# Designs tried in a protein design chat: VH-VL binders against q9lss7. Part 1

Scores and structures below are computed, not measured.

Target 1, 226 residues: q9lss7
Amino acid sequence: MGNTSDDDKILSYEDVVLRRSDLDILNGPIFLNDRVIEFYLSFLSTVHSSTTISLIPPSIAFWISNCPDTEYLKDFMKPLNLRDKDLLILPVNDNSNVEVAEGGLHWSLLVYYKEANTFVHHDSYMGVNRWSAKQLFKAVSPFVSNGDASYKECTDTPQQKNGYDCGVFLLATARVICEWFSSGGMKNRDELWFANVKETVPDLVNHLREEILALIKKLMSESVSK
Structure headers, positions and changes below count from the first letter of each chain, unless a header shows other numbers; Kabat numbers aren't used for antibody chains.
ipSAE, averaged over its two directions, is called F for ESMFold2-Fast, E for ESMFold2 and O for OpenDDE. V2 adds 0.75 times the mean of E and O to 0.25 times the DockQ between the complexes of E and O.
[cut] marks letters that were taken out.

## First folded at step 5 (VH-VL)

Design gb2
Fold by ESMFold2, look of step 5:
Structure gb2 (fold): chain C 226 residues (1-226), chain A 118 residues (1-118), chain B 107 residues (1-107)
Amino acid sequence: as target 1 above (226 residues)
Amino acid sequence: QVQLQESGPGLVKPSQTLSLTCSFSGFSLSTSGVGVGWIRQPSGKGLEWLAYIYWDDDKSYNPSLKSRLTISKDTSKNQVSLKITSVTAADTAVYFCARYPASTFDYWGQGTLVTVSS
Amino acid sequence: DIQMTQSTSSLSASVGDRVTITCRASQGISNYLSWYQQKPGKAVKLLIYYASSLQSGVPSRFSGSGSGTDYTLTISSLQQEDFATYFCQQSYSTPYTFGQGTKLEIK
């Protein structure tokens, strides 16, 4: 049983429908849900509009990780055309219960960069998603690199100081990496975006909820006739 | 090997300022994404978190003591300091510093006893 | 502030026993729960973080479980060196708070 505030559609953006409860999530010290995460990843895709960047929705990444049958996975992955992507942004989740407020849900980020043929995992809470990230890496790698891509755990990823901002860290890290890529990308195979993430994400996460909220309100105003 | 060690005055008179120093090795606040926190334990009692300071100088204090606490770091010396003003007998405790990678404390010092007496 | 309650202050057991220690939060903490071991004359040691993740160098006989408000530390076969005081800590929001401790004693 939802309340009437949960029913209210606020914005339709690309393939994402945001509701009033999603806006309330941004205002509070509350976990970001799949819809807010997908919304902002879709926005980043628009801002960094390149045919070689793919920001994968949470639901798609979850399904890829949990697909029990390799033949179904092959058919599912073909339309995604991942082999021609230079940068792939994949949300990682350690639980299927994203709609329940109980918690136990942790978001992190897996990134594939073709020029380095490397998957990098960014986890804002002590690497607790390492197993989930490894499963997603193993599922995706054959479809980008014939399974020969390297996997790297980025051990100096900025760390959250509370139990509800992991989604904010995910989005901040994704944004910094997209900006890095759009500014020319790799300078050194061992440097990549790591310094940029380390220097920028800590300050960005302090304000990102406000920025996303302002963005949603701006888009709501632009989508209505007055 | 990560190691932390507390140093403090041992004995402090009421109303004075308690100054504590955490010296550490095996990590740095200039090149790592971690911090240091302070926790205290009165004799025979539980643990109480006091403050943290992160490598980027982000700080947080226990609200019940915030007006009396100041945390700071000296990155070049691998030290973190905590000051507690206007101490009373209630501040008598063993004081620990600990490495703070996130909201948990993965390596602790041995603790230093501070007694507030008059 | 989130209060953490360990309802048992002292627990007696023998070497080889399976021991469980419980911790309850005053609200949901989404698995942001750590377990610590404190021995006389030794530094406090992190055992478990994120409810069930084993800290490096901690023996596999230690495990953590739970969700929401209720969490458990389990020692599958108690060893001589495990007699200590155990604390839980919520890592969900500041101020970080600890349970009162459970002292595990020789029976």
Scores: ipSAE 0.603, ipTM 0.832, lowest interface PAE 2.1, mean pLDDT 88
Fold by OpenDDE, look of step 7:
Structure gb2 (fold): chain C 226 residues (1-226), chain A 118 residues (1-118), chain B 107 residues (1-107)
Amino acid sequence: as target 1 above (226 residues)
Amino acid sequence: QVQLQESGPGLVKPSQTLSLTCSFSGFSLSTSGVGVGWIRQPSGKGLEWLAYIYWDDDKSYNPSLKSRLTISKDTSKNQVSLKITSVTAADTAVYFCARYPASTFDYWGQGTLVTVSS
Amino acid sequence: DIQMTQSTSSLSASVGDRVTITCRASQGISNYLSWYQQKPGKAVKLLIYYASSLQSGVPSRFSGSGSGTDYTLTISSLQQEDFATYFCQQSYSTPYTFGQGTKLEIK
């Protein structure tokens, strides 16, 4: 849980409003919250400005997974046009209480790649979000495929070394996959982004917090100049 | 099947350096996300984490013992070594090595007793 | 450092009993807690990780619960082979720390 002592707004980026406490989260041994994750996913969306890539905000992914009304979900999903997407990045949280926002404690990543018609789950902590990921898969799959999409766990997903970097691993993995996709995607039928993730994410997570902080500070300075 | 086995001198004199070796099978330290760590347990006491080393040679030490600990790996031999310098009676314990898939010890060795005595 | 406290150092129970062992952390550890079983002459065994996830091969009579700073290991129906010492461990941050252990003895 982020430090709630200082909630001053510091930056508006796309649909995300970051607060002073979010900087504290990034500086400390604290797991990333929804806002920080959403911010960086939004940033990645701007970097990878393809209309066929969709990075889903944590709140939306959670709602999709936990929506009790099928008809409502259908209506909600219509404007997302997920069938037209080639790559979906979906954050997974272990929150089981729909009434409590930010109740989850662990983040992982579910990815849909249309060319392979497959969902891949990346969990940096021994697959603890497997259930949540499958629930999200079941909820999203009808809207991205003809119901024949496969689901798999990436067994070679880099694992976190502490209890607070799961969000960092999520974001790092998302970044690598987006870069992979933007570089041409699958070159052969048998190779997805797994090698890229395995090779790049472990090092990326070591400095990603600092990088995100630097990015936020830069954006803050630019906003003041406007 | 994952297996770990500790080896050590059994007896060490005060002020000397204790060298421990963990030999393992069923997994490799070339695998991303995998680490091996050392834990010790003095007689009748709780467990104390000492150090870990990961596939990428990332190391960490218990701050209380950091100045005396050195952990290393030989991936080709499936071995992890721990050295403890300037040992005292307080270092008498059963020493365990364990596998780290994710900051959790899922497989342990049987442990090796090390006694520090003059 | 995060201190882990098991308030009960020893517990006596009979086969078939429901047994609960508690563990408290000095600060919130966000479910990054594991439970281990230790028997003399045997390798320590991981039972539960992430507070409630059952390790592969561990009997379903073992379960974990809790949140924040307080966690519980439950054995729904104690078996003869379950008499051992149980330790909690936080995996939230280094240095990793363990509880003092709870020895489960035959009544």
Scores: ipSAE 0.703, ipTM 0.888, lowest interface PAE 0.8, mean pLDDT 94

## First folded at step 8 (VH-VL)

Design gd6
Fold by ESMFold2, look of step 8:
Structure gd6 (fold): chain C 226 residues (1-226), chain A 118 residues (1-118), chain B 107 residues (1-107)
Amino acid sequence: as target 1 above (226 residues)
Amino acid sequence: QVQLQESGPGLVKPSQTLSLTCSFSGFSLSTSGVGVGWIRQPSGKGLEWLAYIYWDDDKSYNPSLKSRLTISKDTSKNQVSLKITSVTAADTAVYFCARYPASTFDYWGQGTLVTVSS
Amino acid sequence: DIQMTQSTSSLSASVGDRVTITCRASQRITNYLSWYQQKPGKAVKLLIYYASSLQSGVPSRFSGSGSGTDYTLTISSLQQEDFATYFCQQSYSTPYTFGQGTKLEIK
């Protein structure tokens, strides 16, 4: 051996281990990786602590989309108790889309809301993840709604103006939806969280990288102090 | 159904301000989650992005034209305007407006020629 | 700024030919690449976005491919109506920039 460590661990948060390079990703105009996505979804799960909300890690959503065996999928999904969830947040990545030459470069969000029995896809770049989102919807739907849930593409989703903020849009949208749900949820089946997302996400994405970075640094300081 | 049309002065003298208007239909900047951008093309040359304005009033300008550009919208009239101050002959071009859903321009106007000449 | 290079400024082909037009970015743009068609004196038309997504109403003979810094537009069977200038645009970062264009001329 004798290998020098390349990237130091800086924080363990739930099942996520963050490294020094993850701070660099947040500081720069750089595509967010799986670790940052999973960290913030895990944080949102802590803030919106409810047995009826599930924020699915990227690795789990990827596996669900790509499981080749229906019987194995059923055994995998049963312990997750998804039928008991009122809100399900699923990150979507195009890493399973064979039509995209270099998959794994675009994040979007699929949300299931039980009261409306509806999956909603939010894509911040012209719906390019529609295929991947539909595959995930088809894989998950039998486990939350007996397979009869509707699917909706939200065409009013705030759109990115660069090629590196799709993960920021995913996280901002997830946060706004969690806040909407925690404040009481549905007032109108045609409206859901759409106005809240449209009104809040554009400004939030301008600051979310800095906010997540500050959060990580705060958690690092709290772990040292305790 | 989505349609955009540019309107401009045709001829502008050097040092004056060039004012362009984009009138559009088939979408709205109050509800549609899209924007409008401006692109120009000097005769026989390539395309140059100038600016966008998004439905939420987010704006961006090509830094090569420094602070000479001002983009604005009138949502009630379905119009977007672009002003270019202190024009020179280098600003002679066909000017296009285009719908801006994201970092791509999906529907374009036919363009309007503006000539800057003494 | 990201420079977009279309190394071929003009290209002659016959109806029925398979035609490819290339575009190179000065850095990785990770599929944030659009293709446009312009006919003389006419509005520009979007053909392809996100490297390979076909715009609605564009004939299926048009396709886009590539990754990283190198992208191509393909016309599988050239039609007389396809003579035009073709531009790539990086949609990765402002200022958005275009290739210089490739003029496709029918023999």
Scores: ipSAE 0.686, ipTM 0.857, lowest interface PAE 1.5, mean pLDDT 89
Fold by OpenDDE, look of step 9:
Structure gd6 (fold): chain C 226 residues (1-226), chain A 118 residues (1-118), chain B 107 residues (1-107)
Amino acid sequence: as target 1 above (226 residues)
Amino acid sequence: QVQLQESGPGLVKPSQTLSLTCSFSGFSLSTSGVGVGWIRQPSGKGLEWLAYIYWDDDKSYNPSLKSRLTISKDTSKNQVSLKITSVTAADTAVYFCARYPASTFDYWGQGTLVTVSS
Amino acid sequence: DIQMTQSTSSLSASVGDRVTITCRASQRITNYLSWYQQKPGKAVKLLIYYASSLQSGVPSRFSGSGSGTDYTLTISSLQQEDFATYFCQQSYSTPYTFGQGTKLEIK
């Protein structure tokens, strides 16, 4: 239970409020929480400012997956306009308890690519989130397609080397896919981002925590100067 | 089918260097995310992780033995090697090599016994 | 280093029995735990990973549970071929560490 000082607000970025404890998470061998993930996804959204790309916050993805009321979900999904999106980035968490916030222990990534009308799941730990990913897929699919979207596991997804970097792999993979899309996307009918992910993510994850920390510090300094 | 096989000298004298080789099939160390590591087990005792090497040549050693361990790979031969310097009786054990997906050992060799004796 | 402790070094049971083996970590490992089966003269076999995920090809009578620091391997109905040594391993951080093992013997 961190000292009151550990909960100090340090940065507001879009809809995310980062706290001092979030820096500690990034500095240590600690599991990334939903705030850090949401922050970086928001950041990526600013970098890739296309109206056809949507990076869904963890909390929203979780709600979509676990919404008990179909009618409510329909209403909730309306403003998201997911049918108009060409690329969806969806964080997946293995939290099965809707009553417990941040109860999940593993992050993975579900991606929808409209041109291929396919969902792709990237799991950096032997596909442990396959069930959660499928659940999210089933919940989202009616809002992006006419129910005919395909689902697949990416078998060549880079695997984590420890028990605390799943969030890092999620963010790294999301970044690579966004970059791939922004660079023109699918060049031929048979090639998605798989090669890019395989080639780039393993190295990116080695320094992404540091990069995110540096980014936060920079943003903090800019906020003080204003 | 994934298979691993350890090979070693069987007997090593104290203070000498123990060289072990893991030969594997059914996978490649050129594949992203794949690693191979060594684990040993003294007679009647638990398992001790020694080292791993990944496709990208990332290496890690057990801190307790780091100064004496050297792990290397030959991707073209599907082999991983481990060297242990300055061996003592405490290094007598069955040595295993195993494949490492995601910090888990999903396939193991049968192990090779190494005895350190004068 | 994370220490892994199996409180029971040896357990006797009969075919058909429900068997439970426990493993405790010295710190929270957030389900990054694997269970292995070891038999003399055979390769070690992965049974469970991520605390409760069944490895491909492993019979459904094997299951894993737990959270935080405490984890359990359960064999719902023990078979003759299940007499072996079982050990847990944390995959949270290096150095990877194992429990001391639990030998399951015929009663």
Scores: ipSAE 0.777, ipTM 0.903, lowest interface PAE 0.7, mean pLDDT 94

## First folded at step 10 (VH-VL)

Design gf1
Fold by ESMFold2, look of step 11:
Structure gf1 (fold): chain C 226 residues (1-226), chain A 118 residues (1-118), chain B 107 residues (1-107)
Amino acid sequence: as target 1 above (226 residues)
Amino acid sequence: QVQLQESGPGLVKPSQTLSLTCSFSGFSLSTSSVGVGWIRQPSGKGLEWLAYIYWDDDKSYNPSLKSRLTISKDTSKNQVSLKITSVTAADTAVYFCARYPASTFDYWGQGTLVTVSS
Amino acid sequence: DIQMTQSTSSLSASVGDRVTITCRASQRITNYLSWYQQKPGKAVKLLIYYASSLQSGVPSRFSGSGSGTDYTLTISSLQQEDFATYFCQQSYSTPYTFGQGTKLEIK
């Protein structure tokens, strides 16, 4: 009974369905779930509407990392048209088994930038997703390059100070990188977006939950009135 | 090689201010996205987190002592300082500083004993 | 505040033994837990962070496991240098809090 009122659908945005409980997650000191992550990545895709940018949903990135069948993976990846993308945003989660309680509890970000032919991993908690990010890199690399893309850990990524904001860091970092790309991109092959991320993300994470909540409420109002 | 070293007064009288300095090497707050924190251990007791200060000047204090604590940094000297006002015998402890990459403390100093007594 | 409990304050073991040390949080901390080793007169050493990630330079005989509120540190084959006090710490939220410690002594 209480669950039905907490889980009421409140917004359909693109392919994402948000529920009342997702608002509670944004208000609290609570780990962001797949739905909130997917929603905001979808929103960034709308704001940065270039056909050369792809922001991959969490469920898709998870499936790519865990697909055991090379032939099936190739067929799955074809419609994504990744070779034509200049910027690829991939959420990383350390979930190895969705049936295990609290199995996937850390979000990070893997980014491919075609002009540098480089994957960069941003992890806001001491690099704990490095293994998961490398698995995703290995799975995706053949579909964006000739298998010769570089992999780099950004060791100067802004770090979280609690156990519930890793998703907020993921989204803030993704937003800053999309803004960097839309402003012209590569300034220095050794720096890329790293200075922008270091300088902007710490302040952004302090209010991003409020911004996302306000955005959801705005979209709910627009959806009803139309 | 990351190294941290605490320095302090050794003996402080009640009601005075305790001043501690952490001097470190092998990293810099100007070139690394890390911080420094302070932890204390009263004799025969457990560890108590006191404060941190981060490279971007973000700082936090243990609420139980917040009104008495001030943390600051001097990035050019590779130093972090902690002040504790109005000390009592309950503030007698070994004081550690430690590097703070995130919510964990990966390198610690050896600690400095501070005794509060009349 | 999140309370961290190490129910055993002291335990005795011999070189070569497999040893486990337990830690319980008063709420879920979602793997944001670290383990430390303390010897008298020495700097404290980080062993494990994020419940199971081994700190660089720490011997592979140390491992961490657990989830939710219950966590363990395991030493697979105890060595002479492993006799020390071990603390857990929740890394989930401020104030960061530590367990009371478990002193590992020779038998």
Scores: ipSAE 0.743, ipTM 0.881, lowest interface PAE 1.1, mean pLDDT 89
Fold by OpenDDE, fold request of step 13:
Structure gf1 (fold): chain C 226 residues (1-226), chain A 118 residues (1-118), chain B 107 residues (1-107)
Amino acid sequence: as target 1 above (226 residues)
Amino acid sequence: QVQLQESGPGLVKPSQTLSLTCSFSGFSLSTSSVGVGWIRQPSGKGLEWLAYIYWDDDKSYNPSLKSRLTISKDTSKNQVSLKITSVTAADTAVYFCARYPASTFDYWGQGTLVTVSS
Amino acid sequence: DIQMTQSTSSLSASVGDRVTITCRASQRITNYLSWYQQKPGKAVKLLIYYASSLQSGVPSRFSGSGSGTDYTLTISSLQQEDFATYFCQQSYSTPYTFGQGTKLEIK
């Protein structure tokens, strides 16, 4: 019986409700869950308030990838206006069971960059999510391009050293790419953000959990003062 | 083609320091987001992970041997070195170096036998 | 430390047989498991990573399955060159640990 105290709501941020157990996840060598991922992506969205960047929540990305009805998907995607976005950040999970929420074991990142009309997959564990990423790519591509977008695996993606930091790598990579874009990006289609990711993500992942924890604490404090 | 080759003294006396070198080709620790690790196998026993070093000089050691292990790299020579201090008969084993992209060893050397004997 | 235990230290089989080797972890390792093949005088070969991902260049007769703490290496139709020792390894956390090995011998 999980200690009832671990399920207490600690923060509401945008559409995300964080619980005390989420702090435990961040403090320990524990796999990041959907809520933590969604929270930080939401945070990044607020930092990079450009209307041309879209960070897709894990639940939405999963639904898009696994939607059995094409017509329903079309209707669902209309209000997202993804064609008007210059950068898309899409979390990828290896969960193949649509009946089980949060059943995935590995996170990776799929990114669409409109200027290059290309999807780039960043996997921190030897590209194990390549299939899932391609499925998501196939599902999303018709709504962001005329169906002619390219797909590629980033072979220089920093690799994780354990079985619990894939979510950290996802978030770190997403952050770096958003920062890259906000700084004006690069016009070279071959280089894009790859050097930035390679150079910055390895160090960022070492302290990102702590940084996220500090952020949550700060937000909690601010919520009490209101 | 990725290749790794171990080199060592073959024979070491008890209490001495064992020095091993891994020479590799087909990849570089300067440009690749990979690491190199050491694994050993005593005769008739399983594999034991010893240490790894990554391109960014991140290091890790098996806690059971940490006090006796030192791993280092020479990127210019495409070499990784391992030192084991205060060796005993228990350190007799075949020592392997392997490329380590992500907590997994995808390419291995053939190994070098090291015997600790008086 | 995470202990890895293989179901058997030795197994006898014939060419053409379906062979399964199991590996159990002392805790959940969430698919971060690899399988290796070792032959005398040859470099150890990676077969499977992340429980079921086939390494490039490895024959399709090799497959991996499992979840949680229990994992299986399967050879669908054993070939002469497959007689070797097989090891599982958890890549979940340091120290990385291996199973004791399973020697596959000719019956």
Scores: ipSAE 0.901, ipTM 0.941, lowest interface PAE 0.4, mean pLDDT 94
Fold by OpenDDE, look of step 12:
Structure gf1 (fold): chain C 226 residues (1-226), chain A 118 residues (1-118), chain B 107 residues (1-107)
Amino acid sequence: as target 1 above (226 residues)
Amino acid sequence: QVQLQESGPGLVKPSQTLSLTCSFSGFSLSTSSVGVGWIRQPSGKGLEWLAYIYWDDDKSYNPSLKSRLTISKDTSKNQVSLKITSVTAADTAVYFCARYPASTFDYWGQGTLVTVSS
Amino acid sequence: DIQMTQSTSSLSASVGDRVTITCRASQRITNYLSWYQQKPGKAVKLLIYYASSLQSGVPSRFSGSGSGTDYTLTISSLQQEDFATYFCQQSYSTPYTFGQGTKLEIK
């Protein structure tokens, strides 16, 4: 019986409600859940306030990937205006059961870059989410450009050293790519963000949990003062 | 093709330092997200993880042996070394080195037997 | 430390048999489990990673399943070359730990 105290709401940020148990996740060697990931992606959206960047919440990405009705998906996708986006950040989860929320055990990142008309999958654990990423790609591709986008696996994606930091790698990679894009994106037609990810993510993941915790604490303190 | 090969002294006296070397080919520790680890197996027993080292010199040791273990790499030679100090009979085992891409070992050496005996 | 337990230390089977080897972790490891094959005088071979992902070059007769703390390696139709010792390993956290091994012998 999870101590009722662990489920206390501690922060509302955009559409995300964090709970005390989420802090425990960030403090421990524990797998990041949908809420923590959604929170930080929302935060990145505020930092990178470009209308051409879209960071898709995990729940939405999952729904898009598993939507059985094409017409319903079309209607759902209309307000997202994905064709007008230059950069899409899509969290991938290995949950195969649509009836079970938060049933996945591994996070990875699918990225669409319009200038190159390509989807890139970043998996920090030997490509285990390849199938899930491809499913999401197939579902999203018709709504970006003319549906002729390419898909590729990034083979130089930094790899995790444990079984609980896949979400951290997702967030770190997303951050680096957003920063890359905001700094001007593709300077040379031949080089995407791969070098930046390779160089920066391994170090970033070592302290990103702490950084996220500090951010949450700061936001909590600001909410109390209002 | 990825290959790893262990080399060691075969015989070490108690209280001395055991030095092992892993030579590898088919990959480089200059490449990100790749490491090399050491695992040992006493006769008739299971496998025991000892240590790993990554391209960026990140290291980790089994806590039970941490005080006696030192892992290092020579990227230019494609070699990883392990030292074990103050060895006892309990350190008698086959020692393996393996490539370590993501908290798993995808390629292993054949192992080298090390016997600790007076 | 996470303890890995293979309940069966030795198993006898015949060519063509379906073989199942089990592994249990002392705590939840969320599919971060690998299976290895060891033969005398040969390098240890990775078979399965992340509980069910088949390593490149490994025959499709090998499969992995499980969740939480309990995992299974299955050989659908045992071949002569499959007689070996099999180990599970958790890749969830350091120190990485292995099961005691299951020796698959010819009946």
Scores: ipSAE 0.875, ipTM 0.933, lowest interface PAE 0.5, mean pLDDT 94
Fold by ESMFold2, fold request of step 13:
Structure gf1 (fold): chain C 226 residues (1-226), chain A 118 residues (1-118), chain B 107 residues (1-107)
Amino acid sequence: as target 1 above (226 residues)
Amino acid sequence: QVQLQESGPGLVKPSQTLSLTCSFSGFSLSTSSVGVGWIRQPSGKGLEWLAYIYWDDDKSYNPSLKSRLTISKDTSKNQVSLKITSVTAADTAVYFCARYPASTFDYWGQGTLVTVSS
Amino acid sequence: DIQMTQSTSSLSASVGDRVTITCRASQRITNYLSWYQQKPGKAVKLLIYYASSLQSGVPSRFSGSGSGTDYTLTISSLQQEDFATYFCQQSYSTPYTFGQGTKLEIK
């Protein structure tokens, strides 16, 4: 690693390819890129292996929000089988330009839970992604609920205290929600996962970069052996 | 309506400990995911952030004063306090408390003047 | 520590004028910037957060813009009550730091 280029491939995990520079991102106080976000969402998909959970990659969520053609959107959405899902995890980015892969400055999370027929937006910085989250909600809602799903801003979402941890909050929140769902969830649609997120995410974000880094190193060791 | 009010001693002698209390209404640290911070302004000068305490007891201090600062909360009384030890004339300022939702301060008290004088 | 600079300490303007106040950070702060209004003996008021998000209850004549290291507060049509001192604050990392202030005075 000491003699390796920053952009050298270090791990292939599912459909995600991580580079050496991605380790530097996790080690520093640095904004998380799409690759790290997609990697960990893919890992959560493996850990919570259910056909009714879908953790959507950042590039897919961004494309859904910005597709200008209704018929093309329908064709794009069909293989995702969203009507079969009980839980959807959708990363939100404030970039509206499809031509720039890493143009946004803020990550947040939009979650659909079928039992409540509700989309919930979790934004770790004062709701600044509200508009982007609503665009994604409007684009996805017809494909899960015939357009009748509710939208809710979770105003009690844990908040970041710096300008570079929004991706960490996204991933921590997604993890807590997946754990909540895999433990049976709750029937009460006023409560959902909100208490779990409020109580767990603040401490989790203090360690999550280190945990992801350790996970990547473990998987690199396993990949070399096989 | 969110309101915050500072209270303090007005006058403190050098080397003593300055104790400040922020009393607030219109929100609670037990039911809101916010915190309270302290900012000071010496006469004719700019604003200086001192500390925050968050609803989950996360705390942070300005490193230039860190060894002298202690922030604490009493959630049941809707109060946050700040202590500054070993004060000097340089600690003479108007002291503000403010609600801290995230890295910014959305509602402020009117401030309380503290003078350090022999 | 991130240093915030407001190069203009005082501005004179008339009611109805369009006023622009600038703030520069010593490093990129990626829109993590707030604007405040201060009047003597009054509570400080948050106007803008995240560079351009208008705080609830703040008049629409206030707006924020900028990116990277350079940020601007604009008052589109100055009112009598807008004569005050304006501070920027970086909200990117602790210690949170403020500009020195720009005092807006009646011409």
Scores: ipSAE 0.754, ipTM 0.878, lowest interface PAE 1.0, mean pLDDT 89

